# Designs tried in a protein design chat: VH-VL binders against Metalloproteinase inhibitor 4 (TIMP4). Part 29

Target 1, 195 residues: Metalloproteinase inhibitor 4 (TIMP4), of Bos taurus (Bovine) (o97563)
Amino acid sequence: CSCAPAHPQQHVCHSALAIRAKISSEKVVPASTDPADPQKMIRYEIKQIKMFKGFEKVNDIQYIYTPFDSSLCGVKLEANSQKRYLLTGQILSDGKVFVHLCNYIEPWENLSFLQRESLNHHYHLNCGCQITTCYAVPCTISAPNECLWTDWLLERKLYGYQAQHYVCMKHVDGSCSWYQGRLPLRKEFVDIIQP
Below, E stands for the ipSAE of ESMFold2; O stands for the ipSAE of OpenDDE; V2 stands for 0.75 times the mean of E and O plus 0.25 times the DockQ between their complexes.

## First folded at step 17 (VH-VL; framework fv_tixagevimab)

Design x1 (from w3 with heavy chain G109A V112I; at its last look DockQ between E and O 0.55; V2 from the best seeds 0.62)
Fold by OpenDDE, look of step 17:
Structure x1 (fold): chain C 195 residues (1-195), chain A 123 residues (1-123), chain B 109 residues (1-109)
Amino acid sequence: as target 1 above (195 residues)
Amino acid sequence: QMQLVQSGPEVKKPGTSVKVSCKASGFTFTRSAVQWVRQARGQRLEWIGWIVVGSGNTNYAQKFQERVTITRDMSTSTAYMELSSLRSEDTAVYYCAADILTDSHYEYAFDIWGQGTMVTVSS
Amino acid sequence: EIVLTQSPGTLSLSPGERATLSCRASQSVRSYYLAWYQQKPGQAPRLLIYGASSRATGIPDRFSGSGSGTDFTLTISRLEPEDFAVYYCQQYDSSPPYTFGQGTKVEIK
């Protein structure tokens, strides 16, 4: 399995769908109808609570599919629990919803207030912005529509302070900058150009 | 092969300082983080501190904040741990460990460990 | 700081038996930042599990990790002779220190 770290906003923008759901059950199923194909998938039956993205492609999702093995980026979800997940993924050519470890998948309880709000508004409206992961200093933008993501560099966490409390928003002039989700009266844009 | 090679054993007097090196090879050092851990004989692992190589940012356990300095040299792919004002209680094996950033490792874990450096503090 | 408490302190088992090791956190830890290590006498620790449930490269499938929140478990489905060692959990979620549990010794009965 190979995944590049990405900001939640980028995950949402690059995914076909984003939903809040519970996992009802799981079943191991063949990856294809070809009996010669030894590949297996895990099929999760889900209870969709809310859809944030993908309205035009799919309505009510009943099943999601993931590789059986973690080595193939299979994701393990807790079935038969009250645990709620944010699930992002793709829609396969056959209409199946597909998720793997490289997708943004989080327990709902782990999401910040801003992240929860951003799923409804900010993320999908600002997909014109490029969020670039910083791995070392110096780290600089290459274009005005770029935001630098420093959580990995500074905290060694995928979803650190910046991912939890900032959105990369596009301005009317085409440039992008970080929006800090504070109290409504104190919302401001912050430019982070150096870690 | 990914590996961390630490410097050799040290014998120190109380009140002096020791600097242990940890040389990385086989992976992109500039994208890693390095933690230092020690273990006295028959004791549990004790976290000392860590450094994010790309930024140079460090954090230390409170117990060591006044005596430890962790650094890195990106040109030589080497991390260092210096402990000053040595005491007999500092006698332990000191380990460095690296969190290697790979396409599959974006969860936090230190998957490569040095062989350890024995530091003996005695009068 | 987050305190990790492992149990039992010592687990005496025979080869072929199932080993279940517990790591309890004083506060909730996100699974991304929970790891298990194995350490044999005279050797450095070796990463077994990261992200609470992901096996490190080269780790046999008899090792598995599970859990969330404050309760995490390492399971060895069938103990091999080489599995008798000390096992540590570590968390990286909160601000440092990135504490270890006190360890569980798995010894031969």
Scores: ipSAE 0.713, ipTM 0.864, lowest interface PAE 0.6, mean pLDDT 92
Fold by ESMFold2, look of step 17:
Structure x1 (fold): chain C 195 residues (1-195), chain A 123 residues (1-123), chain B 109 residues (1-109)
Amino acid sequence: as target 1 above (195 residues)
Amino acid sequence: QMQLVQSGPEVKKPGTSVKVSCKASGFTFTRSAVQWVRQARGQRLEWIGWIVVGSGNTNYAQKFQERVTITRDMSTSTAYMELSSLRSEDTAVYYCAADILTDSHYEYAFDIWGQGTMVTVSS
Amino acid sequence: EIVLTQSPGTLSLSPGERATLSCRASQSVRSYYLAWYQQKPGQAPRLLIYGASSRATGIPDRFSGSGSGTDFTLTISRLEPEDFAVYYCQQYDSSPPYTFGQGTKVEIK
């Protein structure tokens, strides 16, 4: 399974749903009602703690589905556990909630304070901003609503300090820039990235 | 064919320096990161440091911070590791390894390894 | 510094048997940044598993990885003659150093 890189904000913006939940049980089920179909899924029973996105399509979520095999991008989650997860995913035409390895799925405890607050207040309000990966210096914006994602250049990671502690925020004039919530923007981003 | 080819074996005296090269081919070097790892005979792998080629940013293990310099030359697609003030304890095989970030794919681990360079430090 | 402890140190098995290798971290490691490598004598390490559970290109499906947090496992469902080697886990989640476990040697009984 191969995934295109995406910032946590992009994951929330592109997903049909984002929830905080526990996994209460798991069951291997057929992928369809057709007995000739050999494909299998894992059905996870969840206890939804909070929904951050998806209110337009579902009232409450009891089950999520993922492919059985990791080669088809199936996700292994800890069942019968007090571990809480951030889950992002899609809602299929039959109403099933579908998740896979390329979604943003994290134990809740791994999220920074800013990420937890941004799920409530910032990510979904700033989907008009574009987040663009920088591969090399120099790296410059090509549009005013663009933020440059620099975790790779600085840390050799997708989910480095910038992804965990900044939101690409749209301003009144339509431009976008990185915002660290309660703290001022870090000066080192200005020195590394040029407009 | 994605490949890293390292320079040949080195025999060095204590107190001198060694510079090992790691030439990349078959992938976009500027979008890669290169780590350096060593292994003494019969011992575990030991991480030395990395460089992100596109920025030139480096990070080193604390043990090596005062003695190691990792660099790259984007025009020749080559990374370098220089270790100074050599001791007999630095006798080991030194490896480079790389990974790549692309628009459509990201692997979270180093999947391209050089063949290794034996560095022997003896009086 | 995150210390990775592998167990057992040596695993003596015959071809066709199942091997289970453990890697325990001194503090939590995000699964994205946990990898497994195979190394044979005189050769460079070869990537087997990345992201704790994803097989690298060209790795047979008898190799599988699992785990999260502080406990990770590599499983070889049916050992082949070419699988007798040393196996290392590596973490690269938090700031330097990125660290390796001490290795588990899988040898012919």
Scores: ipSAE 0.584, ipTM 0.790, lowest interface PAE 1.6, mean pLDDT 86
ESMFold2 (binder alone), look of step 17: mean pLDDT 89; pTM 0.914

Design x2 (from w3 with heavy chain A98R; at its last look DockQ between E and O 0.02; V2 from the best seeds 0.00; counts 0 for: pae E 14.5 > 2, placed apart)
Fold by ESMFold2, look of step 17:
Structure x2 (fold): chain C 195 residues (1-195), chain A 123 residues (1-123), chain B 109 residues (1-109)
Amino acid sequence: as target 1 above (195 residues)
Amino acid sequence: QMQLVQSGPEVKKPGTSVKVSCKASGFTFTRSAVQWVRQARGQRLEWIGWIVVGSGNTNYAQKFQERVTITRDMSTSTAYMELSSLRSEDTAVYYCARDILTDSHYEYGFDVWGQGTMVTVSS
Amino acid sequence: EIVLTQSPGTLSLSPGERATLSCRASQSVRSYYLAWYQQKPGQAPRLLIYGASSRATGIPDRFSGSGSGTDFTLTISRLEPEDFAVYYCQQYDSSPPYTFGQGTKVEIK
């Protein structure tokens, strides 16, 4: 299973839904009604705590589905626990909520304060911004609505400090910039944004 | 020091055009948007439009969309606002102002203003 | 279009007094996109407050802003002689046009 890297904001923007939920139970089910199809899925029963995105498609979600096989990007979630998850995913044509390993799925306690606030207030409102991954210097903005995602460059991991603490914020003139909320960016990062 | 310096006063006949210049210094022109605002005597400030300097993309208030053209010249760090088909109602002071796009110390709002250009439309 | 209505239209006060200026929006405005400006005769506006409550660079701490939603306030805790001017609120939240209030003139009593 191979995933294209994406900032948490991009995951929320590209997903049909984003929710906070607990996992009640799990069951292995057939992937389709066709008895000749050997594919299996895991159906997780969930208790939805809050929906951040997806109101136009569904209001309250009882089940989510993921491939049984890890080679098909199935994801393992801890059932029958008080563990809360941020879940992002898609809604299939038959109405099933589908999640996989390449979605942004995290235990809720692993999210920073800014990420939790951004799920409520910022991510889905700023989907007009483009977030571009920087792998090497020089890395420069090619459009005014572009933010440069530098966690790989600075920390050698995708979900580093910028993923946890910054939102690419759309201004009314159509431009975008990184925003940390109540505290400004430290000057150590200025040279990367403005080479 | 950050500055926007505008061209001098203009007196114009109705039906003609005016082009106001706005020269920037002391900040990265390419990483900014230039906002244009006017104020008639005794009236509130009225937003005209903006240009994103790097891309050249513009946005105009609907009221001005058929008559205004905002441009820039990155080699001289200068923005321009041209208003055509002038009427007596266009008599006002025209301001340019900076709106910064990205910075670790980004400050929202219009933080650097030109001195204003008086445009008088009289027959 | 979001209409900003300022009150009072004129505020007559003496130096040393507290000034409280109100700005009400016809629709909710995200606080990050509400600003206050000072304008003296013959001068360009000067940014005082951005993000509803943050002072711009070089603005004295006697100026403060507050509010959210549709109701915003600029407070000058102790008027100085140089503070007698017209004050405008501005929103730049909605898709264009951006709008300004009609102003509050703070004048010497």
Scores: ipSAE 0.000, ipTM 0.440, lowest interface PAE 14.5, mean pLDDT 83
Fold by OpenDDE, look of step 17:
Structure x2 (fold): chain C 195 residues (1-195), chain A 123 residues (1-123), chain B 109 residues (1-109)
Amino acid sequence: as target 1 above (195 residues)
Amino acid sequence: QMQLVQSGPEVKKPGTSVKVSCKASGFTFTRSAVQWVRQARGQRLEWIGWIVVGSGNTNYAQKFQERVTITRDMSTSTAYMELSSLRSEDTAVYYCARDILTDSHYEYGFDVWGQGTMVTVSS
Amino acid sequence: EIVLTQSPGTLSLSPGERATLSCRASQSVRSYYLAWYQQKPGQAPRLLIYGASSRATGIPDRFSGSGSGTDFTLTISRLEPEDFAVYYCQQYDSSPPYTFGQGTKVEIK
């Protein structure tokens, strides 16, 4: 399994849903109703704590699905624990919620304060921005609505300081730039459930 | 063609409850927040509370904390305000109004209002 | 909670005159979250200005908003007959309640 790196903001913007959840149990299930299909899925039963994105399509998620095999980008989550995850994923045509290794999936405790806060408002309010990954120099924007993501370039890690502490914010003129710290967003959108 | 359509006028006795509905159309209801405001005859606008539709989170003014319940049904794109233990002072026109989350910014204020619902509390 | 105090209570003017309405907050309000509404008798309020200085869709350019911190102003450069109404300010910056001012009535002299 190979995934293109993406900033957490990009992951949220390109995902159908984003939730904080506990994993209650897991079960291996057939990938389809076709007896000739040997593919398997892992179905996780979850307890949804908070939904940050996806309200338009789904409300209360009980199950999420992932490939059984890691070679197919299957995700292994700790079931029957108090561990909370941020889960991003897609909604399949049959209504099933699907997650894989290329989705932004993190233990909740690993998220920075800004990332946690940004899930409530910063990320989804700035999906009009493009975050471009810089792999080498020179690295320049091709349009004013782009932010250059330099964590890999500067730190040689997927999620570095910029991913943890910056938001690519869209300005009134349509341009985008990185912002750190307080943004002019209302407090009432902050998650009332304590992290 | 964004609009909020509220339920019809109500006449209630003191001590009873009233539930006013506010049906949304022309916009994505699940990405909105709905506030409720009332106005007695010749008086100022008074904020009651609001609900963030997607999360269902509510907040009420202190004055109404013990008597008001704001809910929403996303399947019908309808918000509700229920006020209990009605008093004569609750006689007013009740309004719902929406704010909405966009992919750009959330600063547009409450730009769509219902037509208002007259609630009369009388013995 | 943030208390908004509007002044004057009543403003008596003639068509064509300039109207200046004040909204003062008990504590600082970020300009992004200050709105002005117009209400005519028997009608629901109508959003005029959001973000302290941005005109809502369809609002004539004779309406303008300004201010920051605790002092905000709604200006009607040249009053039209249809502008005689009650005007309210509302803040939605901090956590609820999203309080309103008590209103300013602009009436014809």
Scores: ipSAE 0.019, ipTM 0.535, lowest interface PAE 7.1, mean pLDDT 89
ESMFold2 (binder alone), look of step 17: mean pLDDT 90; pTM 0.924

Design x3 (from w3 with heavy chain N57Y; at its last look DockQ between E and O 0.49; V2 from the best seeds 0.00; counts 0 for: pae E 2.5 > 2)
Fold by ESMFold2, look of step 17:
Structure x3 (fold): chain C 195 residues (1-195), chain A 123 residues (1-123), chain B 109 residues (1-109)
Amino acid sequence: as target 1 above (195 residues)
Amino acid sequence: QMQLVQSGPEVKKPGTSVKVSCKASGFTFTRSAVQWVRQARGQRLEWIGWIVVGSGYTNYAQKFQERVTITRDMSTSTAYMELSSLRSEDTAVYYCAADILTDSHYEYGFDVWGQGTMVTVSS
Amino acid sequence: EIVLTQSPGTLSLSPGERATLSCRASQSVRSYYLAWYQQKPGQAPRLLIYGASSRATGIPDRFSGSGSGTDFTLTISRLEPEDFAVYYCQQYDSSPPYTFGQGTKVEIK
């Protein structure tokens, strides 16, 4: 399985839904109605705790589906437990809620305060901003609505400090910049963005 | 095909330095991060440090902080690890390993490894 | 610094048996940054599992990973003769050092 890099805000913007849920049970099911098709899915029965995005498309969600095989980006979730998850995903043409490894999926307790707050409003309100991955220095904006994502350059990871603690926010003049609320920008980010 | 090729074995005296090279091919070196790991005979893998090639930023394990320098040369697609003030306990196989960030690549851990470089420190 | 403790130190099993290897972290590790490696004598480590549960390219489906937080597991559903090796977990979530467990040797009984 290979996934394009995406900041948590981009994941929420690009997903059809985002929910907080527990996993009640799991069942292996056929991937299609064709008896000759050997592909399998895992159907997870869930208990939805809160929906952050997807109100226009679905009611309360009972089941989610993921490929059985991790080589097809199947995701393993802990069933029959009290663990709460942030789940992002899509709705397939047949109406099934589909989740895979390339979605943003985290145990709820691993999310920062800013991420939990941003799921309610900031992420989906700022989908007009572009978040661009920086692969090398120098890295500069090419459009006013662009934020530069530097976690790879500073930490060798996609979900570093900037992913957990910043939202790319659109301002009245149409420009975008990173927002962390009451915490100042780390000097490392300033040195890269403003050489 | 993605590969890392390391320089050959070294025999060094205590108090000297060693510099091990790690040449990349088959992937975009500037979008990679390279870690260095060593393993003494019969011992666990020990992490030394890493460099993010695109920024040149490094991090080192505290144990090596004052003796190690990790660098890269983007024109030759080569990472280097230099360990100074060598001691007998630095005798080990030294590995480089890479992880690559591309538009289609998620973090896979370090899936490209060099063949290892034996460094022997003996008087 | 996050310390990874693997258990058991040695696992003596026969071909065809199920192997279960444990990796316990001294503090929580995000699953994205937990990997498992196989190493045979005289060879570099080979990536088996990334993101705690995803198989690397070319890894047989008898290998599976699971866990989150502080407890992670590698399972080999039916041991093959080529699976007798040392297995390491690695975390690369926290600031330096990124650490390895001490290894679990899976050997033939």
Scores: ipSAE 0.467, ipTM 0.770, lowest interface PAE 2.5, mean pLDDT 86
Fold by OpenDDE, look of step 17:
Structure x3 (fold): chain C 195 residues (1-195), chain A 123 residues (1-123), chain B 109 residues (1-109)
Amino acid sequence: as target 1 above (195 residues)
Amino acid sequence: QMQLVQSGPEVKKPGTSVKVSCKASGFTFTRSAVQWVRQARGQRLEWIGWIVVGSGYTNYAQKFQERVTITRDMSTSTAYMELSSLRSEDTAVYYCAADILTDSHYEYGFDVWGQGTMVTVSS
Amino acid sequence: EIVLTQSPGTLSLSPGERATLSCRASQSVRSYYLAWYQQKPGQAPRLLIYGASSRATGIPDRFSGSGSGTDFTLTISRLEPEDFAVYYCQQYDSSPPYTFGQGTKVEIK
């Protein structure tokens, strides 16, 4: 699969939609209507719980599509379970919702309190900020509206401490900086401190 | 071709130290992480520690925290593992492994391994 | 630390048969940080599966990974002669050590 680590805020900003959903069932379907096309897709039937982004494009999503093979960035979701997912993805020209491994897809239980809150407000309101992944030191901003993401550099985690507890916020002057929300005294945050 | 080439076999006395090198080629070393793993004959893989090359961030297994140092030289694309106060039970094959990150590809695992370095500790 | 327990210790099968290997974690592991490796005698380990269910580059389709939480499985749909080896799972989610399982040996019956 061809993708690089990105901050959850970037994933949300670069996605056409973001929803909380359960997966009802799965079916293997042709990738196209062309019988000569041997490519397959997995179609998931979903139960949408909440939409965080994409209101202007789609109201209710019944199906999402993903490549059949993981080598093509196909995602495997647990169907017929009570498991809730955050799903981000794109809307294809034919109106189909498409998701792959490079999208921000997480079990809802894995999201921090701040991340859950940020889905409602902070992420989509601050898409004017550029979040840049640091891969080596020194790592410096190139513009005032840029935030540096260091989880990969320091922890080698896709979603480390900074992704769990910080949002890149845009100021009135157009500059951006990391905002740390108040951490609730919950056990869920204790587990995140582990490198 | 992506490769890790390790230094040659070592024979050491108890109480001395050994430093094994791991030279990377064929990929962007500065974007990788390197872990060190050892395996005694007929035994399971044992995790020693790792380093994030770009930052120099290191973490070690508790068993080795007082005796192991993992470093990297970005100019030569080489990672190092130094183990001090050697004991007979440190006799094993030592492997380095790297996870490779490119602009278009990442596998969430250590996909390139060195050939291994045999370290023998004997009196 | 997270302890990974693989089962069975040894799996004796014939070529063409299906192999199912288990890796159980003492605590929950995020799927991103669960990998499977193959090791043949006298060789370094080779990455088979990353992210619990994604095949590494160059790995044949007969290898597949599944699972989440504490239970993970490696499946070889049809064993080839070259598949007889020792298989290890590794987690690197929690704090060190990034432990390996004890391994499962797949041997020819």
Scores: ipSAE 0.710, ipTM 0.857, lowest interface PAE 0.7, mean pLDDT 92
ESMFold2 (binder alone), look of step 17: mean pLDDT 89; pTM 0.905

Design x4 (from w3 with light chain S94N; at its last look DockQ between E and O 0.49; V2 from the best seeds 0.00; counts 0 for: pae E 2.04 > 2)
Fold by ESMFold2, look of step 17:
Structure x4 (fold): chain C 195 residues (1-195), chain A 123 residues (1-123), chain B 109 residues (1-109)
Amino acid sequence: as target 1 above (195 residues)
Amino acid sequence: QMQLVQSGPEVKKPGTSVKVSCKASGFTFTRSAVQWVRQARGQRLEWIGWIVVGSGNTNYAQKFQERVTITRDMSTSTAYMELSSLRSEDTAVYYCAADILTDSHYEYGFDVWGQGTMVTVSS
Amino acid sequence: EIVLTQSPGTLSLSPGERATLSCRASQSVRSYYLAWYQQKPGQAPRLLIYGASSRATGIPDRFSGSGSGTDFTLTISRLEPEDFAVYYCQQYDNSPPYTFGQGTKVEIK
């Protein structure tokens, strides 16, 4: 399983839902009712604590599904535990909530304050912004609604300081820029990206 | 096939320096990051530092800060690690390893490793 | 900065047995940045598990990873003769140094 890189904001924008939940139990189930289909899923029973996105499509999430095998992008979650997770995912045509390895899934305790705030108030409201991954210098914007994602260049991380502490916010004039409130950008970002 | 090929074994005297090369093939070197790791005989793996090839940014373990320089040459797809002021305790196998970030792929791990370069420091 | 402590130091087991290897971090590590490697004598390390739980390309399904926060586990469901090796965890979440655990040797009983 190979995943395209995506900023946490992009994950929320591209996902049908984003929730905070605990995992109650797990069960291996058939992937379909077709007896000729040998594929299996893991069904996780969840206790939803909070929904950040998905209100239009689903009211009450009891179960989430993932492929049984990691080669098909299945994800392993700790069941029967007090651990809380951020879960992002999609809704399949049959109504099942589907998550996989390429979704943004994180123990809640690992999220920064700004990420938690942004799940409530910012990410899904700023999906009109374009976040572009910088792989090498030079890296410059090509449109006014573009924010440059520089964590790889500066920190050798996909989810570095910028992903943890900034939101790409759309302004009244349609342009976008990184926002964390009062704190200035780290110097590394300025030297490469912001004139 | 993705591959890292390192330079050959070195025998060095104390107080001199060594420069190990690590040539990449089969992947986009510019989009990679390269770490350097060493292992003395019978010992654990010890992280030295990394370079993000696309920016040239480096970071080093504190132990090596004053003695190590990691560089790259994008035109030859080659990373280098130079360790100066060699001591007998620097005798080890030195490895380079890479990971790659592309539009369609990320893995959070170093999945391409060089074969290792034995550096022996003796008088 | 982050110390990874692996346990046990050595596992003496027979082929066919289940091996369970622990890696404990001194501070929380995001699962995305926790990896497991296998190393045999005279060879470079081989990536087994990335993102705490995802198998690298070509790794058989008897290898599985789990855990989050400070506690991570590598499991080998049924040991094969080729699985007797040293196993290391690595974290690269915090600022350098990126650290390795001291290793767990899985040896034949």
Scores: ipSAE 0.536, ipTM 0.776, lowest interface PAE 2.0, mean pLDDT 86
Fold by OpenDDE, look of step 17:
Structure x4 (fold): chain C 195 residues (1-195), chain A 123 residues (1-123), chain B 109 residues (1-109)
Amino acid sequence: as target 1 above (195 residues)
Amino acid sequence: QMQLVQSGPEVKKPGTSVKVSCKASGFTFTRSAVQWVRQARGQRLEWIGWIVVGSGNTNYAQKFQERVTITRDMSTSTAYMELSSLRSEDTAVYYCAADILTDSHYEYGFDVWGQGTMVTVSS
Amino acid sequence: EIVLTQSPGTLSLSPGERATLSCRASQSVRSYYLAWYQQKPGQAPRLLIYGASSRATGIPDRFSGSGSGTDFTLTISRLEPEDFAVYYCQQYDNSPPYTFGQGTKVEIK
């Protein structure tokens, strides 16, 4: 699939919407109303739990669409389960919510405390910062409002230690730097604080 | 064409060391990770270790931590695996494999493999 | 260390039949870091599936991957003669080693 590794903060900033949702059902549908178009989509019916971004564009999302084939970056979600997902995506010209494999899509249980907290506050408030992925050393910032993301370089993972525990925050002077969030004393408190 | 070309077969005595090379071509080597895997005849694949080319960071299986060194030369797009204190049990085909990252494509797996290098350890 | 256990050890089928291969992890593995490989005799392994459910470039659509957590499945919808081989799963989540399963041999009945 045609994806570039990106920090969760960048994903959220570049997405039209971010929601917490369950997947109720799935259906294969035509990609368009044109009968000559052989392309297919998977339509997921969702139960929206919470919206973190996209309030001004969409209210209650009932369906999300993804390419049928994984070769076209289609995403497979578990329908008819109690599994909760963080979904990020775009809104198409026809108003449909579109998600693909390159979007930040994670089971909610996989998100760190800081990530969950940052969805409500830190990420969307700091979209003025640029997070640059390091692929090799040396890796240096090109501007003061830039943070260097090293998970891919050091761990070869999309969401390593830095993505899980740091936010790139903008200062009053316009510069940006990594902020390390506080870890909860108990794991049980995460769900209480971030329902 | 993306490919990894490994060095030729080796015949070694117990207690010696072997260094296998893995030369990359057709893709951006500096953005890749290279893992080394071995397979004895009729046996399963065994993970040895890997290196992230851009950083040089390495990790090894515990079994090999004391005997294996994985390195890379970015100027020649070549990865190396050196195994010391060779034993008869080290007789196997050794593979290098790389994950390919481009500006528009990445597969979360090792999609390019070398042809394998047969290492024979015998007295 | 995460241990991957594949089943069955050997699967005897005829061309045209459906093959279902299992890979069970000793602990949860994030889907991003689960891959399937095919290996034919005398050849290097070939990547089939990455991210648990995504087909690698050039892989026929008769191959599909599914699963999450500790249970993963490779399915070959209709076996072709060239599909008779050994299949391995690999995980590279958490900390090393990035282990392989012991393999499943798909052989002709």
Scores: ipSAE 0.772, ipTM 0.882, lowest interface PAE 0.6, mean pLDDT 92
ESMFold2 (binder alone), look of step 17: mean pLDDT 89; pTM 0.905

